# VHH binders against Uncharacterized protein YOR385W, part 36

Target 1, 290 residues: Uncharacterized protein YOR385W, of Saccharomyces cerevisiae (q08909)
Amino acid sequence: MRGFSGQPLSDDDNYRIEKTQRNTIPERLHFSRERNMPIASIFGTRGYFVFSSEQSYDKFKQTNFNISTLDADGVGVPLFHIVQSYNVIGKITRSSPDFYIYKYVLQGVQDPPLYSDCKVICQDKVFRLCKILYCEIYAHQGFFETKYDFFYPSKTQPVKKYQIIKQSNMRDLYSTLDGMRFRWHVKFYSDHFRLMFLDEDRLNYSNSNQKERQKPDQGKSKAPDFVIGHYTRTFSDILPRSTSKCSNLIIGEHSKPDSLGITTVPDLTQEFACQGALIHYLLHIERERK
Key: E = the ipSAE of ESMFold2; O = the ipSAE of OpenDDE; V2 = 0.75 times the mean of E and O plus 0.25 times the DockQ between their complexes.

## First folded at step 20 (VHH; framework vhh_3k1k_2)

Design x3 (from w7 with D56G; at its last look DockQ between E and O 0.44; V2 from the best seeds 0.00; counts 0 for: pae E 17.0 > 2)
Fold by OpenDDE, look of step 20:
Structure x3 (fold): chain B 290 residues (1-290), chain A 120 residues (1-120)
Amino acid sequence: as target 1 above (290 residues)
Amino acid sequence: QVQLVESGGALVQPGGSLRLSCAASGRTFSSYAMRWYRQAPGKEREWVAWISRSGGTTVYEDSVKGRFTISRDDARNTVYLQMNSLKPEDTAVYYCAAHEYGFLTDYEYWGQGTQVTVSS
């Protein structure tokens, strides 16, 4: 019975987010808290659902997927639903998306729609819950790398796009968000990914290490990797039988500690969550091929 | 299940213009986001343009941006693709797709396609 205590996974050093006030680190990455975001499968449905908190996931389970009771923060409602496209054939060029990420959006009934493509799922006297197409992911396989393009069609022009790159010989993923570079790092034979910010000094090192594989790392104390998130597989929650928690995303963010629902997730966190959702799906695909 | 019928495909010269239409059956046209795809001979089907359910948002593939315009008429249950400044590279079968999604649903319906040929 892991207690409702919103307490950050405090004690496991392996899942901690680094809190820094270093001037070399962008201010937006000076996080104040960690958000734990469960990824789950639902029996009879395709893909995976990303929740904004453990509490939200728990509520979802308790209500047996009934989202008719809405609270102001959207606790108990998934944040994202990621699905793979049925069109598996023809991945060479900007073909049909390989993945779709839908977002659940909670709004006041009297509020103007935030998104033009809002499918109303449920509505009460105060709130309306919509599902929108939030992101399309296009995979491009090259000889040495696979590129994943994230496209946000529901956002106002210009459409925000970013890319994740996976090298063929490595399991690591590299991404760029708003000019910042990140690395999802995974050890061999592990399914635990660490999300790291790459500063300019480290970028130069990664490029140089391709060339200098041979020179013994003279003792220059490499500044520790700035870890800002985690993806970790969890033991499947068998109860209820209709839902199974498959993994957790742990993402650093700037938010209030009591921010548990979908209405309180910062944009940057959402972007990382989309990446995490993709990682989760890719791992699933790899396992099925094996 | 919605049925989609594309029309307007033709042979045109480079630099020419063409307007494609896609008529949807049924009364629930407004429930669908609409998309145009194209498939050139020997190539994979590629996404070309997207329009939201409300029509308030349009998105284009980079190669057609500024040349193609997607629009919809809900009263006529029709989505359009205005193609200007056509190039030989635009030669393909163009497909209309209706995309519906609910809480747990994700469906895309396709038309049979219409041939667009750009040649001198």
Scores: ipSAE 0.013, ipTM 0.264, lowest interface PAE 8.8, mean pLDDT 82
Fold by ESMFold2, look of step 20:
Structure x3 (fold): chain B 290 residues (1-290), chain A 120 residues (1-120)
Amino acid sequence: as target 1 above (290 residues)
Amino acid sequence: QVQLVESGGALVQPGGSLRLSCAASGRTFSSYAMRWYRQAPGKEREWVAWISRSGGTTVYEDSVKGRFTISRDDARNTVYLQMNSLKPEDTAVYYCAAHEYGFLTDYEYWGQGTQVTVSS
């Protein structure tokens, strides 16, 4: 009954996303704001949906996909839909993805179609909303670790591929993206994951300096871990036959505070959101096995 | 439902070429994005190449880029994998797959596979 005895999350829930200009932090991680991305279940569907903002989720609850007027930024529709594959042959032969992530994209109806493999979900006289296959995730379980390979096909770019690693005796997840190393850290008895960037200073410990195990600091202490995001679960009652928010992803990014729709989400934020969506699903699977 | 049958697997020398075919029957072939996967002896199955429903977009796993080409012929309900500059590491059973897109679906259709062996 871990985490469900009516107790709140741990003290670590007070951690915030760092907004710093440290020289040791890549420019891509110099964030100006936090984006809250709800993860929800929608009655009558499999899997989970990631929204680009709380406002987008709130609007979606009022309309579902029965939208008469599409917002130009795509407020009120999901960004991602993650689904676990149940292919029986693939399970036996290990030949199919373990998860699919679909993305919702907004296009002008007068523009040429950009996604020949999309499913049109809805449209008005100006825009259409399409659902495309965005990512396939393959899980490779070993004795000491499980590796999750992400494949991102793109019309205009090479397929991006990255990996998340979970060690068998730990709940933490490690990822590498574009040469940057990250850790999703979770405390004992918690479902609150903190996404941290792992800079080089944390790894510079010289064995040749055994008697001098402390690096001198010219007026500064050692830099703390750089927190760039959070995954937190929602402890709300689940209403039958409804759309229910299950959790939140909070991810640092460089964007305007009023960037609320699916078209406004930076690429790096989308990548971290896909990682968070997998974490959410893995926690769901863990609960189903108990 | 769609049924898939792979063919064209053979024993080839390193540096050789081979073309695999995947014939589809049943539902409309043009409704599916198509993929090739492979499974090496003692290894898990891995993705190799992807082609969109229209054939306008193709994507490849890094180790096969520039050597393998996926294509489709909707008139013949067939997807192909042209494999050039073959290496011993390419030895595997190759599988063709179709993915059914949808709001409520995640079903995939698979062939039985065809063996490719690159001798060392």
Scores: ipSAE 0.000, ipTM 0.147, lowest interface PAE 17.0, mean pLDDT 74
ESMFold2 (binder alone), look of step 20: mean pLDDT 83; pTM 0.843

Design x4 (from u1 with D56S; at its last look DockQ between E and O 0.55; V2 from the best seeds 0.00; counts 0 for: pae O 4.1 > 2)
Fold by ESMFold2, look of step 20:
Formats: C-alpha cells, sequence, structure tokens
Structure x4 (fold): chain B 290 residues (1-290), chain A 120 residues (1-120)
C-alpha cells in the first residue's frame, strides 16, 4: 500500500492514471481512459476556455472562432469558459477573487431544454447551441485557509455544492465530492498538479489495527496513492494572434476513445474539470502578482 | 450596459418583514437571471438568492430558505426579495446582480446596495 514510492521527479510529459478495479476504490472511479482537455486563452476575451479534447481544440482553431455549422457531438465547441469576477466591492484586501464558469450545451432543436435559463448562441435546422452560467465559485479567505465554495444552480437538480480548501502557505488543494476525498498535489518548484483519491477506508483500517505507539524510525503505515488526473502547463512566449494553449487537464473517466465532443463528457469529468480550471486561474493570478 | 438600483432597505425589529426591489434599465430585463447578495459589516459578500431568466427556477442559501422569497416582474424590469422573520444576523447591505454572456464574452452588472438593519 503506497502509490508513488520511488517515482522520480520528472519533466517527462507522459503521465499515468490508475485504471484498476480495486475493492477499496469506489466503482465510480474505475476508469478506462484519460481525457485530455486543453485550456486556452483567446485574444481579446476574458478568462480561459476548456476544451473536451485536443481534436475539439484543433477544430475550434480551424474555424477561426466562427461556429457556423454544428456537429452532432459538438466537436470544435468549447466545453467551459471560466472568468474571474471583476467586481472587487466588498472583498477583503488580500482575498482570493470569485469565479464564474459558463458551459456550452448542444441539443437537438426538437428536444426539451435541459436548462431553462440558457442564452442561445446559434442554431441550425437540427441543433441548438446554448451557453449557461454553470458554476459559481465563491472564495472565502481565512487566516489559516481559503475555501472555494462551488454552487451549481440547475432546473432539474438540487443545488450541489462542495468545497476546495487551500491551506495558507501551501500549494496543495483538497476537495470532497459526494463523500469522496481528493488532493491536488504539486511537487516543490513545479506547476504539475496530480489529482489523487484519498482512500479514507484504507487509511482507517491501517490505523485501527495499531495498538502500540510507533517509534519515529519505524514510521507509520501509508495509504496507497490513486492518481486520477493531472494539470500540466504548456509554455508559449509567442504573441497570440487568435488563441494560445496554456495548459492541459488530464482526467480519468469511463468512456469510449472516440468520445471527443462536448455532448459525451461524463458528469464526474466535468466536475473535476471545473476544479482544474480554478487551479489554472489561481496559478495565473499568482504569476501576475510576481 | 445595464444599470441596477436597489431600494427598500430600512431599520426593522426582529421578526419583522421587508421587501427589497432591484430595478433594471438599459436592456430588456427578461434577458437576465438575477441574484441577491449581502454583505455584513467586516465580512465578505455572500450569495443569498437566485431567480432564472424565465422566473421558473429559484434557489436560496440555506440560512434564508423558507424566510426569503425572490420574484420578478418583467413588465416593471424589477426583481424583488421578500424577507420575512428577520433576524439580527440578516443585518447587511443587500446587492442585486445580473450576468450577460455571449459566445466568447461575459459581463457583470451590480447595483450600489441598500442597507437592511435588524435591531430593537
Amino acid sequence: as target 1 above (290 residues)
Amino acid sequence: QVQLVESGGALVQPGGSLRLSCAASGRTFSSYAMRWYRQAPGKEREWVAYISRSGSTTVYEDSVKGRFTISRDDARNTVYLQMNSLKPEDTAVYYCAAHEYGFLDDYEYWGQGTQVTVSS
């Protein structure tokens, strides 16, 4: 039980995600593949855009931001648009800002709306593309930690909220989602975050069987690491003419390899992508302060 | 380019009621989902209530659920927050806000706020 013992620190861009069906791992995390989700900036716009695949990002660039025809799977359309709130009234001086995440939704024109409160971007005789305010992230800066509350207003579901917690003076982020605990871990002097599932039941089992105080030299039993995602940067110092890919978000999921568009992204992948988008923005803010 | 103006804030005894108004101008009001926020002295602004563009969906923060009601009147370009069973903890400046967005852009609109004080 340990996941990363002995792994060297590497600048290699090959990253692994755990794909086993261990009994201690919730079945919802039994992934079959990785989804690579580019994060990009677009010249003349605010914030950042998250794409459902490299192929979707490439097609978006080829259309020169002109979505004149709609694909059934939504390849070439962004999945998310994250922006920082620019209203600073009422923020404590050094508080982290709030964020909004918009989502692009594609439906058949005959289908009932999935969301009652959408902005129609375009439509043809077959498909309708909408944009919705999908997630609101409220930052609460404390002395020892910053909490980011995620709110999802939705017509068909109760408001789902959870937190990401960042300890003061630490770069790691912790989250809970439906009773599962996660850690976005970053190594010293790196911008590569690894999303790890924290197996609480495994940890509790190991600790509950200990009857004696352990000596420092013997150490304690370690819980296994279960890596389900990554955030990595892409360097670019070229002045953008249209778009610039800034980073990649790599998330484990259960899906087919040809799942490339916005209509086939699993819900859990979308939630982790929102967390990854926040990480991207926080790193941007940190760089701008230096 | 939307302007929002809140009104209706007052001094009220605990257990009392108030109705806040948020009037919008500059565009068709029915184009926006609307939100109420509040900020107590020395604290950060917090979300209170939401109403969808159509008015069919309303959402409330847990501490106000069952006591506050958000509604809209598109003919008057106005959103309301009916506040019942007021508590001293509800003392704050209340703000309304709207979001506008298109394919690759977004906009935020905020009012200047209206003061609500709950005390004996």
Scores: ipSAE 0.491, ipTM 0.729, lowest interface PAE 1.5, mean pLDDT 77
Fold by OpenDDE, look of step 20:
Structure x4 (fold): chain B 290 residues (1-290), chain A 120 residues (1-120)
Amino acid sequence: as target 1 above (290 residues)
Amino acid sequence: QVQLVESGGALVQPGGSLRLSCAASGRTFSSYAMRWYRQAPGKEREWVAYISRSGSTTVYEDSVKGRFTISRDDARNTVYLQMNSLKPEDTAVYYCAAHEYGFLDDYEYWGQGTQVTVSS
């Protein structure tokens, strides 16, 4: 059954995030807007690029990394570049990261470097564009689950470690960020993932009711899942031939509506975007194996 | 292509100290972020320590934090791993890795490894 590859997001309602001010939900998850983050492939390159906005992606298609088109917000420049490690030896020994996520960073030429490992890609009189190693992902395959460890070498101590867990028998992914638990939920035969916050009450309920979930009769309507994001596959852009949009991330965010460039993406959004990028890659791998 | 050669591996007693060295060939050592990995017998290779290109950022795996120190000498094209308070669990082949950043693609280079054995 060919998963829902390529249908345009027709039903706007199905891809909305919940905007809530509930006291039971951490304040940082009281989002005010949605950020659309296209994921694209570039012909002749490896991996996938995550953009900070549709507008940024569109501009990129027009300029193809022309530095003359750089603005203060970094519109037209990818936020992330995710690649799979090609080191065969590393894969065998599981000693190297399975994935690398690079971040593009735009700074003023006169600004001190934000990251110590900034590789200058291009520079004009006003701006410097750098590419940095932002995240390393280590995959650990167990008998019943695969764990993905996210390591951020460029971040100052304490090093934040995040983990995604995928059970072997399920397509869902579970993640933990700053003590918060999340679930990337996907329906059977779908490539659409919903990012849900898992509150403590729900976690406790799920653990306790594993036994009770079998009894259909008790009318207790499960509280609706708090959806804070989406991953969805989209139709690939055929034009320009050099770039192809593969999917979209939709992530709830606290930011100004005009925040479109890479300089305006909150940290939490970036973390979710890294997870989304991984999901995208994993789906790709799965498809290639079939 | 950069070649990496690890050295300094030895047999030491628990609580002992050891300093590993990794010498890189070529003139572009400063362009690489450096990492140490280790692989114990029958176990997967695991990341141990990271040092940035500039040397300003160091990160350690939790089990070695406070005991191991990664440093680099760009003039000598060498990265070091000072290992203190060694434990039997630290017994492994230790590998040095150099990460080269590219516009589109990165490259990672590995050494052959050096054996560290911690035993009474």
Scores: ipSAE 0.027, ipTM 0.409, lowest interface PAE 4.1, mean pLDDT 82
ESMFold2 (binder alone), look of step 20: mean pLDDT 83; pTM 0.843

Design x5 (from x1 with Y107W; at its last look DockQ between E and O 0.01; V2 from the best seeds 0.00; counts 0 for: pae E 17.4 > 2, placed apart)
Fold by ESMFold2, look of step 20:
Structure x5 (fold): chain B 290 residues (1-290), chain A 120 residues (1-120)
Amino acid sequence: as target 1 above (290 residues)
Amino acid sequence: QVQLVESGGALVQPGGSLRLSCAASGRTFSSYAMRWYRQAPGKEREWVAWISRSGDTTVYEDSVKGRFTISRDDARNTVYLQMNSLKPEDTAVYYCAAHEYGFLDDWEYWGQGTQVTVSS
């Protein structure tokens, strides 16, 4: 049960997703829009669910999993479900994950099974909604850092997709994905994380001992931290035995304006959503220890 | 921040039809999922219909399914509720609402309502 005292935004907070077409920024990060992905708890379930859009979450609140018709784009169902493992022995021996992330997929009822291990959640005359294991997260606690390894099933073999690193004396998290470096930055007393791309040329430039590196009239032409996403906690009325929104994850992406359902979420957005889901769960665990 | 004005409420006989309109101010109308609520005398406000930002998805409260249709026209910044086969139980003040999914919070904005009365 959370308190109703929210964390006010500081003047230093930046809510903007940066948009660019410059060659110094990888083309995969040339975003055209933002996707708001609510993270919610559902009564009677463990863990947390990530929705592909605010519209999908709003529709889900009215139907829960009691769905008579499935939307062709997958609006009104979750995208991901993150669950913490209860296997204490497996965690100690590193023989089981610390977290599981399941993904919901929409499949035509006449199509062959997409996965042999999927669980059918619901269906109508045209579609069925399946739940599959999407990735496993292993936490490796060291003296100076904690590493979170993400492993994904593949048709040939499970492979490590990427790693998140948290330094023991800091709250920021760092990841490397497809050769790109990222930072989830959070200010000392905030739960607002900013997801930033770390440009190597900017890092070298910013380490220069040059004075007066920035002119007042060149703010747009400057190369500040390249913000591509945000995680923020939500404060709302608590309803017993209901679905409750806990937080929002805002990710920049290249997609159509009406890309609202689970079938149209870009792959890169899905990876950052998994990172945001882990952040959410870690914050929840930390709060419950108090 | 958005201003909503409902219209089209009237007195109608059972079995009749009405079309409610909700005009929104501002160029960001396409940023909102839109809802209709109703409140009968002495009762709590209840939801009636919802339409997604894109208009591709609609959901309805069970008692109005098949009789009511929600739609939107983003060029006119207007959401509609077509109400057919009206019953005395549909008598209420009808409110439209705009739901803004915020970075740090969710906002829901309401209009002042329009009266629908269904009686013989």
Scores: ipSAE 0.000, ipTM 0.134, lowest interface PAE 17.4, mean pLDDT 75
Fold by OpenDDE, look of step 20:
Structure x5 (fold): chain B 290 residues (1-290), chain A 120 residues (1-120)
Amino acid sequence: as target 1 above (290 residues)
Amino acid sequence: QVQLVESGGALVQPGGSLRLSCAASGRTFSSYAMRWYRQAPGKEREWVAWISRSGDTTVYEDSVKGRFTISRDDARNTVYLQMNSLKPEDTAVYYCAAHEYGFLDDWEYWGQGTQVTVSS
């Protein structure tokens, strides 16, 4: 893995996911593996594509975005496609999403459609591939913070929603999923984000990170951060090729090691991937404004 | 369907400059990302430059980086390619393309092209 500087990441440990069975940590966060999810741009297309594995991305590159050959796992097919809305009026009225995340869904031809809005983009004798609207993201700029609301219109009834909060004075992002709190932490002048689970005891410290650098003395060893994911930028691919890897998501999950395609990505992983995709886009926007 | 008309192609000397224009018909120009392509004799068509729908992002082929600039004027429904420091290797028919983003598929509309010749 190449770091932001294009240099090989010297310490593989920095990108590891903590695998724990601690009883203080929710069971769903007892991960068994790490999923590496490349985020790529495709020349001539809008937004970014999130892949379910490096292998999937590689296969995609080899096929030049020709998804005519479908396998049972969906290797070689992007998981997500995130795009920014250009609807200026919608932004003003807050009536339209700021971002759309589309999902590629692979199903058997004989299977009932999983989503009502499934449009077939490719089909063979065995499999059908659809692209669906998976998530809408609404950004709300406040004085002190920006809130990003994630809506999943096709996933649940009622519509599942969660929020990411970014404070104006910090680059960190905070999210709540199913009652669990998370932090995307990034150091100043870095584009590497660490996804951390925040336990109840640490919630009180997130506000204090400014102050705790000062008091060396009290022996209370901060419990190590429970890191469950990473976002890292990469410059491995030279632009503007047909496809260019821009970043990697590394997300802990409970799945089989051989799960490489889009068909076996856990829901929680997908949610984190949506967040990662947003982070990627926001960083892009920030860079373009400079 | 958007119609595209390229103009500005000419014969120029090496080191010279040229500005190409592409005018789009219709009221939906702002919905398209715009591209310039070129095709030299006996060669395949290759992309040269790309500008996003918003105009905030530009991408260039490596051989033209630093020499060519793509820009757009939505008020005039026009995309431009400023070509500086022209080389004989830049000789080609230059095509304008409007890229439409769809839910499933992207579409591209092309102009007829304009000839650029760089020769001493």
Scores: ipSAE 0.000, ipTM 0.223, lowest interface PAE 15.9, mean pLDDT 82
ESMFold2 (binder alone), look of step 20: mean pLDDT 81; pTM 0.824

Design x6 (from u1 with Y107E; at its last look DockQ between E and O 0.68; V2 from the best seeds 0.00; counts 0 for: pae E 2.2 > 2)
Fold by OpenDDE, look of step 20:
Structure x6 (fold): chain B 290 residues (1-290), chain A 120 residues (1-120)
Amino acid sequence: as target 1 above (290 residues)
Amino acid sequence: QVQLVESGGALVQPGGSLRLSCAASGRTFSSYAMRWYRQAPGKEREWVAYISRSGDTTVYEDSVKGRFTISRDDARNTVYLQMNSLKPEDTAVYYCAAHEYGFLDDEEYWGQGTQVTVSS
C-alpha cells in the first residue's frame, strides 16, 4: 500500500479522476480538475479536519493556525471539522446525531452573513472567519444495512437530506446526491475507496447481480467505471505531531486551477468531502474496535 | 459548563397541550443551538426538535411536525417546546440539549429530563 508520502499525488493513473464529456454522464460530473483534500488530526482535539488543498494544509501547519495570515481565499483554514457525538447510544430511529460536521466560513466583514448561525472565530478589518454547524449525520443500523442520513441544519428549508447506505456484508458505500447515484468502492484488504458514478445501466446490473451471482459474466464489455474521486489513507505522519495527516480525498470538480482555499470549494465537492470525512471516521472506529 | 433544567412535564389527555421549558445556567445562552429529545420506555432516545443559535432555523422530527413548536428566549436563557395535539405515542421523558462549538472544539450539554405522559 504505497503510503502517500506527503508529495503531491503524482499523476499516478491509480488516483486519477476520469474526465469525460459523454452525454450519458450528467454535465455536473464533467469535471475540469481534481481537488486534493487532506484529512488531518490535531493533537488535543477531537475528530478530524478536512482541508481544501495540500497548500492549505501546509500553511496551517506552518502558521499553527495564526489567523493573522488569512488571505481572501482562506488558504490555511480547514474546510470541515468532523466529530463523533458524545452520545454513542444505539440508534434505531432519528436519535441524536452520530456525527457533526462543522464548516469554516470566510467572509468579508461587510458581506451579509451566509449563515445565520455563524460563530465568529476571528475578525480583522477585512475578513470574518466563522465556524458553523454544517451537517449532522444520523446512523441507523438495520439487519442487513446501515443507513447514514445527512442533515444540513444551516441550509434553508426544505432541508436537503442525503443518505449513504452500507451493506452489512460489504465495505462499499452507496450514496445518492440530487438524484445521482454513487458508489464508494473498496477492496476487502484496502483502505482505498474509489468514488464512482453509477449510471442507469450499472444500477440495473448491481440489482441483477444480487440475483445472478451464478451466471458467468458473458463478455459484455462493461463500460469502465466512471471514477470521480478517491479516498486514500496515508501513513506519512507516524510521529506524534501537533498536526498529523491521516488521509487524502481526491475529488473531481469544476473550478479554477488556482482555487485552493475554502472560499472556492463547489457545493458538490463539499458534499463528497462530507462523505469522505464520514468514511474516514468509520474506518477509524473499525480500527479501534480491533 | 452549562446546566440545563427541564420543566413542564405532566400527565395530559390525548389531544391536549403542554409546554416544556428548559432553563440554561450561565450568560452565554445565545451561543448554544438547542434541541429537544425524548425517550419512551424501552425505546431509544430520539430527536424531536432543533432551533439554531439565532432562532432563525427550526427543524422537527416528522412525527411531531405541525404539532410541536420549538422556540427560545435568550433574555431568559430558556428554550421551549410547545406540544399540541398530544398522542399517547408522545409519552416519554423529554430532554433538553445545548450544543456549543469553538474553533477546534465542541461541547454538548444535557438536562435530566421531564416526564410527559399522554393517557386517557
Scores: ipSAE 0.514, ipTM 0.760, lowest interface PAE 0.9, mean pLDDT 85
Fold by ESMFold2, look of step 20:
Structure x6 (fold): chain B 290 residues (1-290), chain A 120 residues (1-120)
Amino acid sequence: as target 1 above (290 residues)
Amino acid sequence: QVQLVESGGALVQPGGSLRLSCAASGRTFSSYAMRWYRQAPGKEREWVAYISRSGDTTVYEDSVKGRFTISRDDARNTVYLQMNSLKPEDTAVYYCAAHEYGFLDDEEYWGQGTQVTVSS
């Protein structure tokens, strides 16, 4: 096995998630393992690609776009492709860009289409690979905060809508997803974000004395917020290739260790991966302004 | 290359109706999902409506649901936005956009906008 074992971040010795059966943590977050999801750039393309596993990314690199046969689990193809919207219309002064996230979908050629509006990428005798516009992100920049609205116009599910909030003077991001509250926390001078579940919600922020801020309640324990994922930047690939790994998303999930392809990624993992893809792009934009 | 041209913007009274058109030139329209956006003076651009390539899926921003309808006519290479029960808050420049993507690539096409003004 080959990998970078040296850690550029001194805060954590490893990139593990917390595993629990505690009643204070929603059952949906009782994770059994971590999924490592590389984010890569590809020469001659826009945006970034998220892979379902290191093994899927490695297979993709070795095939050099040439998908001759499709694996039943979808190993060797990207899961997501995130791009930033063009900003060249006559009113080009927009300060907060929109983003699009495409998803790659694999199914049997004999199965009914899951999406009526997909782009067929390739097909063999058994499987069909499609690409769809999976998520649209609309940025709304205010004086004190920027809000990122995520829309999932998926035909097979109710339209999901949630928001990520970034305060103007802070790097942390906050989201609410399916009634659960989350924080992507990053320390000063670091690009290591920790995804945390905020395991309590105080309703006092709308009471008569509005000067008080909500605080997490950890019961009588001193335990920190519950960590369910990570975003980390990586060094560039040493090998001179047309693809380059930029970062990793490490997300907790309930799945088997050999769940490597795009067909076996849980829905909740996919939603957190979309958040992580946005974080990656925001860091890229920030770096390009320097 | 695809060129998008919006038309039909006008001054209308509150409660009135207006239909915007977005015509594509140079290529068959059936390969594109289409969107309408709007931008009011001093505000950021906001998404308004979406129609899929097939026309089977339409999605609307909450503030226009039930009042606006997006549709397409691929034979005329045109997308429409029917706007009913217009309010002063609907005053904006309206833009259409087309979006095309392949295995590892994507492209966007934008029109130059058409002005809608709702006032008495």
Scores: ipSAE 0.450, ipTM 0.689, lowest interface PAE 1.6, mean pLDDT 77
ESMFold2 (binder alone), look of step 20: mean pLDDT 82; pTM 0.834
ESMFold2, look of step 22: ipSAE 0.354; ipTM 0.652
ESMFold2 (binder alone), look of step 22: mean pLDDT 82; pTM 0.834
OpenDDE, look of step 22: ipSAE 0.512; ipTM 0.778

